# VHH binders against Iron-regulated protein A (irpA): the designs that were tried, part 1

No score or structure here was measured in a lab: all are predicted.

Target 1, 312 residues: Iron-regulated protein A (irpA), of Synechococcus elongatus (p12608)
Amino acid sequence: LITNQTIQGFVDQVVVPSYVSVAAGATQLEQALQTYQQAPTAANLEAARQAWRVARDRWEQTECFAFGPADSEGFDGAMDTWPIDRQGLKTAAAQPVEQREDSRKGFHAIEELLFAATEPTLSDRQHLVILATDLTKQAQGLVTRWQQASDQPAYRSVLLSAGSTDSAYPTLNAAGTEIVQGLVDSLSEVASEKIGGPLETQEPDRFESFVSRNTLSDLRNNWTGAWNVYRGQRSDGVAAGSLQQRLQQQHPVIAQQLDQQFATARQALWAIPEPIETNLASPRGKVAVLTAQTAIAAVSDTLERQVLPLVQ
Below, numbering starts at 1 at the first letter of every chain, in headers, positions and changes, except where a header shows other numbers; antibody chains are not in Kabat numbers.
F is the ipSAE of ESMFold2-Fast. E and O are both the ipSAE of ESMFold2, at different seeds. Each is the mean of both directions, binder to target and target to binder. V2 is 0.75 times the mean of E and O plus 0.25 times the DockQ between their complexes.
Where letters were taken out, [cut] stands.
Atom coordinates printed by the task and the answers are left out, and those that the model quotes come from them; centres of patches stay.

## First folded at step 1 (VHH)

Design o13
Fold by ESMFold2-Fast, scan of step 4:
Structure o13 (fold): chain B 312 residues (1-312), chain A 121 residues (1-121)
Amino acid sequence: as target 1 above (312 residues)
Amino acid sequence: EVQLVESGGGLVQPGGSLRLSCAASGFTFSAYAMYWVRQAPGKGLEWVSEISGSGTSTKYPDSVKGRFTISRDNAKNTLYLQMNSLRPEDTAVYYCAKWGSTSYPRGFDYRGQGTLVTVSS
């Protein structure tokens, strides 16, 4: 099922462009927060908040391929640990960000200082710039690790060498397993933890981006990221050599089932009233959230039970 | 299927040493950071150690820093924990783990059966 074109498309049309997009978003957030610190107007605060949402949305599209440098070198932990240590964050300004626990930096540390109050304090504005500078460094570092050789080979090269002698991925199917397992794990986490946790406890503050009320956008971008990986590109359509195209050619019944399940999950996610945090208060809202959970779980289940065996 | 098999636990006296091993299979070992976590009787999971995929970066909580050393052999898909100067409070079931979640701290995934370490006279 997996060809060299499948792996190349995954890396060059999805992974690398997604991380480049994240780094651009982080840079824009850093700039917006610098502007807000220098001129703390309502307009500059709103611009900084929107820049955070844009960067967050782009990051959430990468969660389905958090293997390799994102995991192995700690970028994911540094950028997106949750829940944060709120009390530790308040005293963390005395500690260099590089020496802080992951729970005191990253997207959600910025979220806390930027959104929890009606407006940040002077101390918060100074701290936000420090956090955003680190986030930009992490995002740029992740791009560099995928594209450029250093003490270690570029991770792009590691994946593209799948099936070669002495590769970390000894067969094309080993790389395919990594890709499909990422989809399974990401969508399973969305259904069981990101949605399932708040549903089970009935506590709105268990939604990950509760402070900013960005959780629904997070979940929609998790779906978008998985859909991009499945289709083999970020633009509309089906890329040559993609998982979707290869399944359509070799396993058309499974392909039709997955296409329908992705569409059903999309419809369910986009039907949830904004913000998702308010939906636990009503029977109709709970049904909408449960419907989305069930639909996303179905995609993950089909990938695990029917697609994963085809690449192992 | 991800599989992690811990070994090396046992009964040791205070001040003693143990080396734990974890045999990993079913995933590209070097592509993931690895962790040791422990659960003492009647308590929750406690993070013990972290090592980057390449093995060049390690992290420890203050409770074990200077006494425990995490290492890995990527050629053998094996994770190790060298425990020195053991204390009664180190008594726990020790698990090797992956971080599979964007969520912290409940994201430890693919833990094996664990290996029991008892520090007692």
Scores: ipSAE 0.287, ipTM 0.663, lowest interface PAE 4.2, mean pLDDT 90
Fold by ESMFold2, look of step 2:
Structure o13 (fold): chain B 312 residues (1-312), chain A 121 residues (1-121)
Amino acid sequence: as target 1 above (312 residues)
Amino acid sequence: EVQLVESGGGLVQPGGSLRLSCAASGFTFSAYAMYWVRQAPGKGLEWVSEISGSGTSTKYPDSVKGRFTISRDNAKNTLYLQMNSLRPEDTAVYYCAKWGSTSYPRGFDYRGQGTLVTVSS
């Protein structure tokens, strides 16, 4: 099922461009926070908040391929740890960011200082720039780990060497297993934890980006990232050699099922009215959230039970 | 197929030590951050340690920091947890876990049967 074209398209058309986009977004957030620190106007605050949402959108499209450096070298932890240590964050200003626990930095630490109060204090504005500089460093570091060799090979090269001697992926199917497992893990987490947790407890502040009211956007970007991996590209259409195209050629019944399940999940997820936290207050809103949860779980289940065995 | 097999649990006195092991197979072990999580009787799942794929970065919650040490041997596909200064509240079933793409406590993939640690006098 998995070809060299499949792997190359995944890396070069989806993964690398996505991480480059994250680094650009982090840089723009850092610049917006520097501007806000120097001129703390309402307009500059709103620009910084919007820059956070843009960077967050880009990051959330990368969830299904956080394997390798993102997980193993601590980038995901440094950038996306939640919940944060709110008390430790308040007292950490003198602590170098490089020495901090992951619960005192990253997207959600920035979110807390930037969104929780009506406006950040002077100390918060100085702290926000420090946090955004570190976020930019982590995002660029992740790009570097995929594209450039150092004391370890570029992860692009690790994946593109699948099926060769001295590769971490001794077969094309081993690389394919990582790709499909990434899809399964991301979509399963969306259904079971990101939606399922808050729905079960009826506590809206258990939505991951509750502080900024950005959770529904996060979930929609998680779906978009998975859809892009499945199609093998970030633009409209279906890439040659993509997982979708290969399934259409070799297992057309599974491909038809998956295509429909992705579409149903998208429709359900985009039908949830903003903000998602309000949806827990009424039966109609709970039905919309539950419908999306069920549809996303169906995609993950088909990938795990029917597609994953084809690459193992 | 991912397989995780925990071992090394048992009964220990308060203040004692145990070393847990997890044999991993079915995935590229060195490419994934690994975790220990635990479930005390009647409680939910709690994260207790994280180690990067290379083994150069480790993280702990305050409840175990300074007492627990996670390590890995990538040549043997084995994850370890050294637990020192054990307390009765550390009593739990301990699981090793592979992390997906998101932060804790969410998205742990723990598939083993776990290993029971009992700390009592």
Scores: ipSAE 0.000, ipTM 0.145, lowest interface PAE 16.8, mean pLDDT 86
Fold by ESMFold2 at other seeds, look of step 5:
Structure o13 (fold): chain B 312 residues (1-312), chain A 121 residues (1-121)
Amino acid sequence: as target 1 above (312 residues)
Amino acid sequence: EVQLVESGGGLVQPGGSLRLSCAASGFTFSAYAMYWVRQAPGKGLEWVSEISGSGTSTKYPDSVKGRFTISRDNAKNTLYLQMNSLRPEDTAVYYCAKWGSTSYPRGFDYRGQGTLVTVSS
């Protein structure tokens, strides 16, 4: 099922461009927050908030390939830990960011200071720049770990050497397992934790990005990231050698089912009116969210039960 | 494993009635609120009723209020939708749905095949 072209497309057309895009978004957020600190106007606040949403969108499309350096070297923890320590964050401005627990930095720490009040204080604006500088360093570090060798090989090289004696992936199927498992883990987390948790408790503030009202965008970007991995590209169409194309060629019934399930999940997610937190307040809103949850779980289930065995 | 199996759809004239059933298995049926949802051709899913786990509280959108009645038989693990005064715009595939399940696969209840209701003269 998995070929060298499959792995190369995954890395070069999806993963690396996605992490480069995140680093660019983090840099723009840092610059917007520096401008806001220097000139704290309403327009500059709104520009900083919009830059956060853009960087967040890009980051959330990387959810299904958080394996490797993002996990093992702490980038995901430093960038995306939730829940945060709100009380500790208030006092942490004097603490070097390199010495902080993950619950006092990253996207959600920035979200708290930038969105929770109508306007950040002077102390908040100074603190936001510190947090954004660290976020940028983490995002750039992740790009570096995929593209550049150091005392460890570039992770691109590790995946592209699958099937050789020098790779952590002794077969093409081992790399394929990692790719498919990433899809399964991301989509099951969306269904069970990101949507399922708030639904079970009926507490809208348990949605991950409640403070900025960005949770629905997060979920839509998680779907988009998974769709891009499945198709092997970030543009329209079916990439040559992609998981989608290989399944269409070798297992067309599974491919047809999975294509339809992805489309159903997209329609359900995009049918939820913004913000998702408000939609828990009514029976219609609850059903829209439940429908999306069910559709996303179906994608994850097909990947786990029918696709994953084909790469193991 | 959680299963929901819908039945009772068919062709009916405007103004007619149908009764849908949903056979539930793989979970403690009485502990969960249950829903009916529908999908008309080319449209997204639309919620059409809710009933509490005990069956004592029901809710409906304005589009079906007064015409549709949701009920449940917890002894038989069965959900029902009585649809009266049917209109052509009620034509859709109808699905039952469960709230709050986390059992499969680490996710929510998986929707059955649905049952088609066609309202035409």
Scores: ipSAE 0.000, ipTM 0.106, lowest interface PAE 19.3, mean pLDDT 86

## First folded at step 4 (VHH; from o13 with G100R)

Design p06
Fold by ESMFold2, look of step 7:
Structure p06 (fold): chain B 312 residues (1-312), chain A 121 residues (1-121)
Amino acid sequence: as target 1 above (312 residues)
Amino acid sequence: EVQLVESGGGLVQPGGSLRLSCAASGFTFSAYAMYWVRQAPGKGLEWVSEISGSGTSTKYPDSVKGRFTISRDNAKNTLYLQMNSLRPEDTAVYYCAKWRSTSYPRGFDYRGQGTLVTVSS
């Protein structure tokens, strides 16, 4: 099922452009926070908050391929650890960011200082710039690890060498397994943990981006990232050699089922009223959330039960 | 399917040593940071050690730093925990885990039965 074209498209049409987009978003957030620090107007605060949401949207589309450097070199931990240590974050303002635990930096540390109060303090504004500079460094580092060799090969090269006897992916199917397992794990986590946890406890602050009310956007971007990987590109259409195209050619019944299940999950996610954090209390909101949970789980289940065996 | 099989637990006296192993399969082992976590009876999950995918970076909480050493052999898909100077409070079921590529709430993906370590005289 998996070809060299499949792997190259995944890397060059989805993964690398997505990480470049994250780095651009982090840079824009850093610049917005520098401007806000220098001129703390309401307009500059709102611009910084919007820049955070944009960077967050882009990051959340990368969840299903956060293997390799994102995981193994700690970029995901540095950028996306939640819950944060709120007390430690407040006392860490003078602590060099490279000496901090992951729970005191990254997207959610910035989220806390930027959104929790009506307006950040002078100390918060200075701290926010430090955090955003580190976020930008991490996002750029992740791009570098995928595109440039150093003491280790560029991760693009690791995946493109799939089938080589001395590769981390000694067969094309090993690379295919990583890609499909990433889809399974991301969508399963959305259904069972990101939605299922808050739904089971009925505690809205169990939603990951409760502080900014950004959780529904996170979930929709997780779906979008998975959809892009399945189609092999970020634009509309179906990329040549993509997982979707290969399944359409070789296993058309599975492909039709997956296409329908992705569409059903999208409909259900976009039917959830904003913000998700407050809509658990209403019968309409609970039904919408349960419907989305079930639809997303169905995509993950089909990928795990029917697609994963084809690449193992 | 991801499989993690822990071994090497047992009964030891305080001050003793044990080496835990974890055989991993079903994923590209070197692409993931790996963890040891433990759970004492009736208690919550506690992380014990972290190692980067390449094996070049390790982290420990103060409770075990200097006594425990995490390592990995990527050629054998095996994770290890060398535990020295064991104390009764180290008594727990120890699990091998991979960090999920995204967090909620910094979720450990552990799937084995674990291996019981009992430290008592």
Scores: ipSAE 0.258, ipTM 0.663, lowest interface PAE 5.0, mean pLDDT 89
Fold by ESMFold2 at other seeds, look of step 5:
Structure p06 (fold): chain B 312 residues (1-312), chain A 121 residues (1-121)
Amino acid sequence: as target 1 above (312 residues)
Amino acid sequence: EVQLVESGGGLVQPGGSLRLSCAASGFTFSAYAMYWVRQAPGKGLEWVSEISGSGTSTKYPDSVKGRFTISRDNAKNTLYLQMNSLRPEDTAVYYCAKWRSTSYPRGFDYRGQGTLVTVSS
C-alpha cells in the first residue's frame, strides 16, 4: 500500500510545509509581543492574542506527525506541554528559559500570561517576549531537523530512505505504520481525552486551551492536520500516491468509508457552538460535543482496525 | 505490537550499583524518546530519567541526578539505566517507557512487567 511517492508526498507536501508554517507563525507572534511590550495598547494586545491563535492553529495541524525529532529531540515537549506549572511560571521570570522544565514554557505558558488576566503586567510583557523567542527557536529548530543534515541526517532523508536496511524505517511498511499510527493516535486522543475527559468530568477547565477559549479551534485543526495527511497535501484535492489514493486503488470499500467518516467528523466538529468550554453545560452543547466525539472516534477506529493491518 | 522487556534488577546493599536493560520491539526505537519510571511500594509511578532518540540529550529529577545514567543502543533496540550510589529510597519496580507523542496530557506509554530493585542491608 505504501510507496516511495506516498512517503515523499507526506514529507514534502504536508510535514515540511506545516513545520515551516509553524515557524512563520511563531516569528509573527514574537514580533507582535515585542510590539506590545514597547507599546502596550489595547490594539497591540489584541494583535498579540490573534498572533498566538494563528501560531497555535498551525501547530495543532502537526499533531498527527509529532514522531521523530518533534518527540525524540524534545520539541513537542518544549512547545506544547500541558498542564503548565502556573505557580512556577510566575516565579520563573528570572530563570533562563533554556534551563526551565517544559511546564514553564511553550504555547500554554504564553497563553497563561497573555490571556488569563484582562491585561498582562509589565513583567508579564517582558516575560512573554522571552517565551516567544524560545518558541520561535524551537519551531525553527524543528524545521532544521527535518530539512538539513548536520551530525544527523535530515529527517526528510530518513523517511525517504525507507526500505533501506540502514534506515530507521527498514521497510516502506515501517514508514507507513508510523504515518497511520500517527493518525490513529491523534484522532483517538481528540475523541477520548481532549473531548472525552472534560465531557465525562464536566470540568470545562480540563479543555486544553480553556484559558484562551481556543480549544475548539485546536480540535478543528487536529482534524485538518489528519485530513491533510490522509489526502497527502494541504491544498484541496487528493495527492497522487497519497494514503487516500492508494486505499482507493487497493481497498476501495475502506477508502469510501474513511472519506465519509472524515466528512461526518468535520461536519459534527464545525457544528459545535463556540466556545466549546461554555457549551459543555448546555444540553444542546453536550449533544453537539458527543456527536463530534463519536464521529472522530469512528475515523480513528477504522484507521486502527482496517488500515493499520494493511501496513504492518 | 509494542513490547518492552526490563531486566537487571536485584538485591543490592546501600551504596551499590545495578545496570538495568530494556529490550524494545514493535516500533522504530530511534524515533522515540525513552524513559525509565519507577513505582515504590505503595506509591504511584515516578519519572526517573529521559533520553532523546539520538541519545545525545538526557534529563533526570533531582532525586537521582548524579547517581543514575540513562543510555541507549539504537542498533540493538536496547535502553539502559546505570544506577550508582543506591539508597533504600530507590527500592522500586523499574519500568521502561516510551513517550506517547500524541498523549493528552503528555504521558508515558507501553511498559513491561518491570524489574524489581531492592536496596537493603
Scores: ipSAE 0.012, ipTM 0.440, lowest interface PAE 8.3, mean pLDDT 88

## First folded at step 5 (VHH; from p04 with G107A)

Design u01
Fold by ESMFold2, look of step 5:
Structure u01 (fold): chain B 312 residues (1-312), chain A 121 residues (1-121)
Amino acid sequence: as target 1 above (312 residues)
Amino acid sequence: EVQLVESGGGLVQPGGSLRLSCAASGFTFSAYAMYWVRQAPGKGLEWVSEISGSGTSTKYPDSVKGRFTISRDNAKNTLYLQMNSLRPEDTAVYYCAKWGRTSYPRAFDYRGQGTLVTVSS
């Protein structure tokens, strides 16, 4: 099922452009926070908050390929640790950010200082710029680790060498397993942890982006990222050699089921009324959330039960 | 199929040492940071060590720093925890864990069945 074209398309049409987009978003957030620090108007605060949401959107589309450097070299931890240490964050302003525990930096540390109060303090505004500069550095570092060799090969090269005796992926199927497992794990986590946790406890502050009311956008972007990986590109259409195209050619019944399940999950996610964090209290909100949870779980289940064995 | 199998636990006296092992299979071991976590009776999971995919970066909480050493052998797909100067409060079931795609310190996508370490006189 998995070819060299599949792997190259995944890397070159989805992964690398997505991380480049994240780095651009982080840079724009850093600039917006610098402007807000310099001129702390309501308009500049709103622009900084919107820049955070844009960078967050882009980051959340990368969840299903957070293996390799994102995980093993600590970029995901540095950028996306949640929950944060709220009390330690407030006292950490003098601590060099590059030496901090992950619970005191990244997207959710920025979220806390930027969204939790009606208006950040002077100290918060200074701290936000430090945090955003580090976020930008991490996002750019992740791009570099995928595209450029150093004391280790570019991760693009690691994946494209699948099937060679010297590769971390000794077969094409090993690389395919990583790609499909990423889809399974991301969508399963959305259903069971990101939606299921708050739904089970009925505690809205257990939604990951409760502070900014951004959790529904996160979930929709997780779906979009998975859809992009499945289709092999970030634009409309189906990429040549993509997982979707290969399944359509070799296992058309599975492909038809999976295409339908992706569409059903999208419809259910986009039907959830904003904000998801407050809608658990109403019967309509609970039904919408449960419907989306079930639909996303179905995609993950089909990938795990029917697609994953094809690459193992 | 992802599998993590811990071994090396047992009964040891305070001040003693144990070395835990974790055999990993079903995934590209070197592509993931790995963890040891433990669960003492009546408590939640506590992380006790983290190692980067390459093995060059390690982290420990203050409770075990200086006494525990995490290591990995990527050629053998094996994770280790050397535990020295053991104390009764180190008594727990120890799990080898693979970090997932989000930073949920209490939740790991994969862990083994665990190996019991009992530190008692």
Scores: ipSAE 0.011, ipTM 0.438, lowest interface PAE 9.1, mean pLDDT 88
Fold by ESMFold2 at other seeds, look of step 5:
Structure u01 (fold): chain B 312 residues (1-312), chain A 121 residues (1-121)
Amino acid sequence: as target 1 above (312 residues)
Amino acid sequence: EVQLVESGGGLVQPGGSLRLSCAASGFTFSAYAMYWVRQAPGKGLEWVSEISGSGTSTKYPDSVKGRFTISRDNAKNTLYLQMNSLRPEDTAVYYCAKWGRTSYPRAFDYRGQGTLVTVSS
């Protein structure tokens, strides 16, 4: 099922452009926070909050391919650890960011200082710039690890060499397994943990981006990222050699089922009223959230039970 | 299918040593940081050690730092934990683990069945 074209499209049309987009968003967030620190107007606060949401959107589209450097070299932990240590974050201002635990930096540390109060304090504004500079450094570092060789090969090269002795992926199917398992894990986590956890406990603050009320956007971006990987590109259409196209050619009944399940999951996710955090309060809201949970789980189940065996 | 199989646990006196092993299969081992976690009776999971994909970066909580050493052999798909100067507080089931999800800190959905370490006189 998996060809060299499949892997090349995944890397060059989805993964690398997504990480480049994250780095650009982090840079824009850093600039917006610098402007807000220097001129703390309501307009500049709102611009900084919007810049955070844009950078977050881009990051959340990368969840299903957080293997290799993102995992093995700690970039995901530095950028996206949740929950944060709120008390430690308050006392961390004297600690160099390079020496901080992951729970005191990254997207959710910035979220806390930027959104939790109506208006950040002077100290918060100074701290926010420090955190955003580190986020930008981490995002740029992740791009570098995928695109540029150093004492280790660029991770792009590791994947494009699948089937050779120079790759961690000794066969094309090993790379295919990584791609499909990423989809399964991301979508299963959305259904069982990101949605299921708050529903089971009836605790709205168990939604990951509760502080900014950004959780529904996170979930929609998780779906979008998975959809992009499945189609092999970030634009409309279906890329040549993509997982979707290969399934259409070789297993058209599975492809039709999966296409419909993705569409049903999208419809259900976009039908949830904002913010998802208040949907725990009403029976109609609970039905919308449960419908989305079930639809997303169905995508993950089909990928795990019917597609994974085809790449193993 | 991701498989993690721990071994090397047992009964040891305080001050003793054990070496745990974890055989990994079903995924690209070097693409992931690997972890040891433990669960003492009646308690939740506690992170014990972390090692980068290449094996060049390691992390430990203060409770085990200086006593435990994590290592990996990527050619053999094997993770190790050398435990020295063991204390009764180290009694737990020890699990080898990796991330199966990327959004939550230390949520280890991929772990083995564990190996019991008992430190007692």
Scores: ipSAE 0.434, ipTM 0.754, lowest interface PAE 3.1, mean pLDDT 90

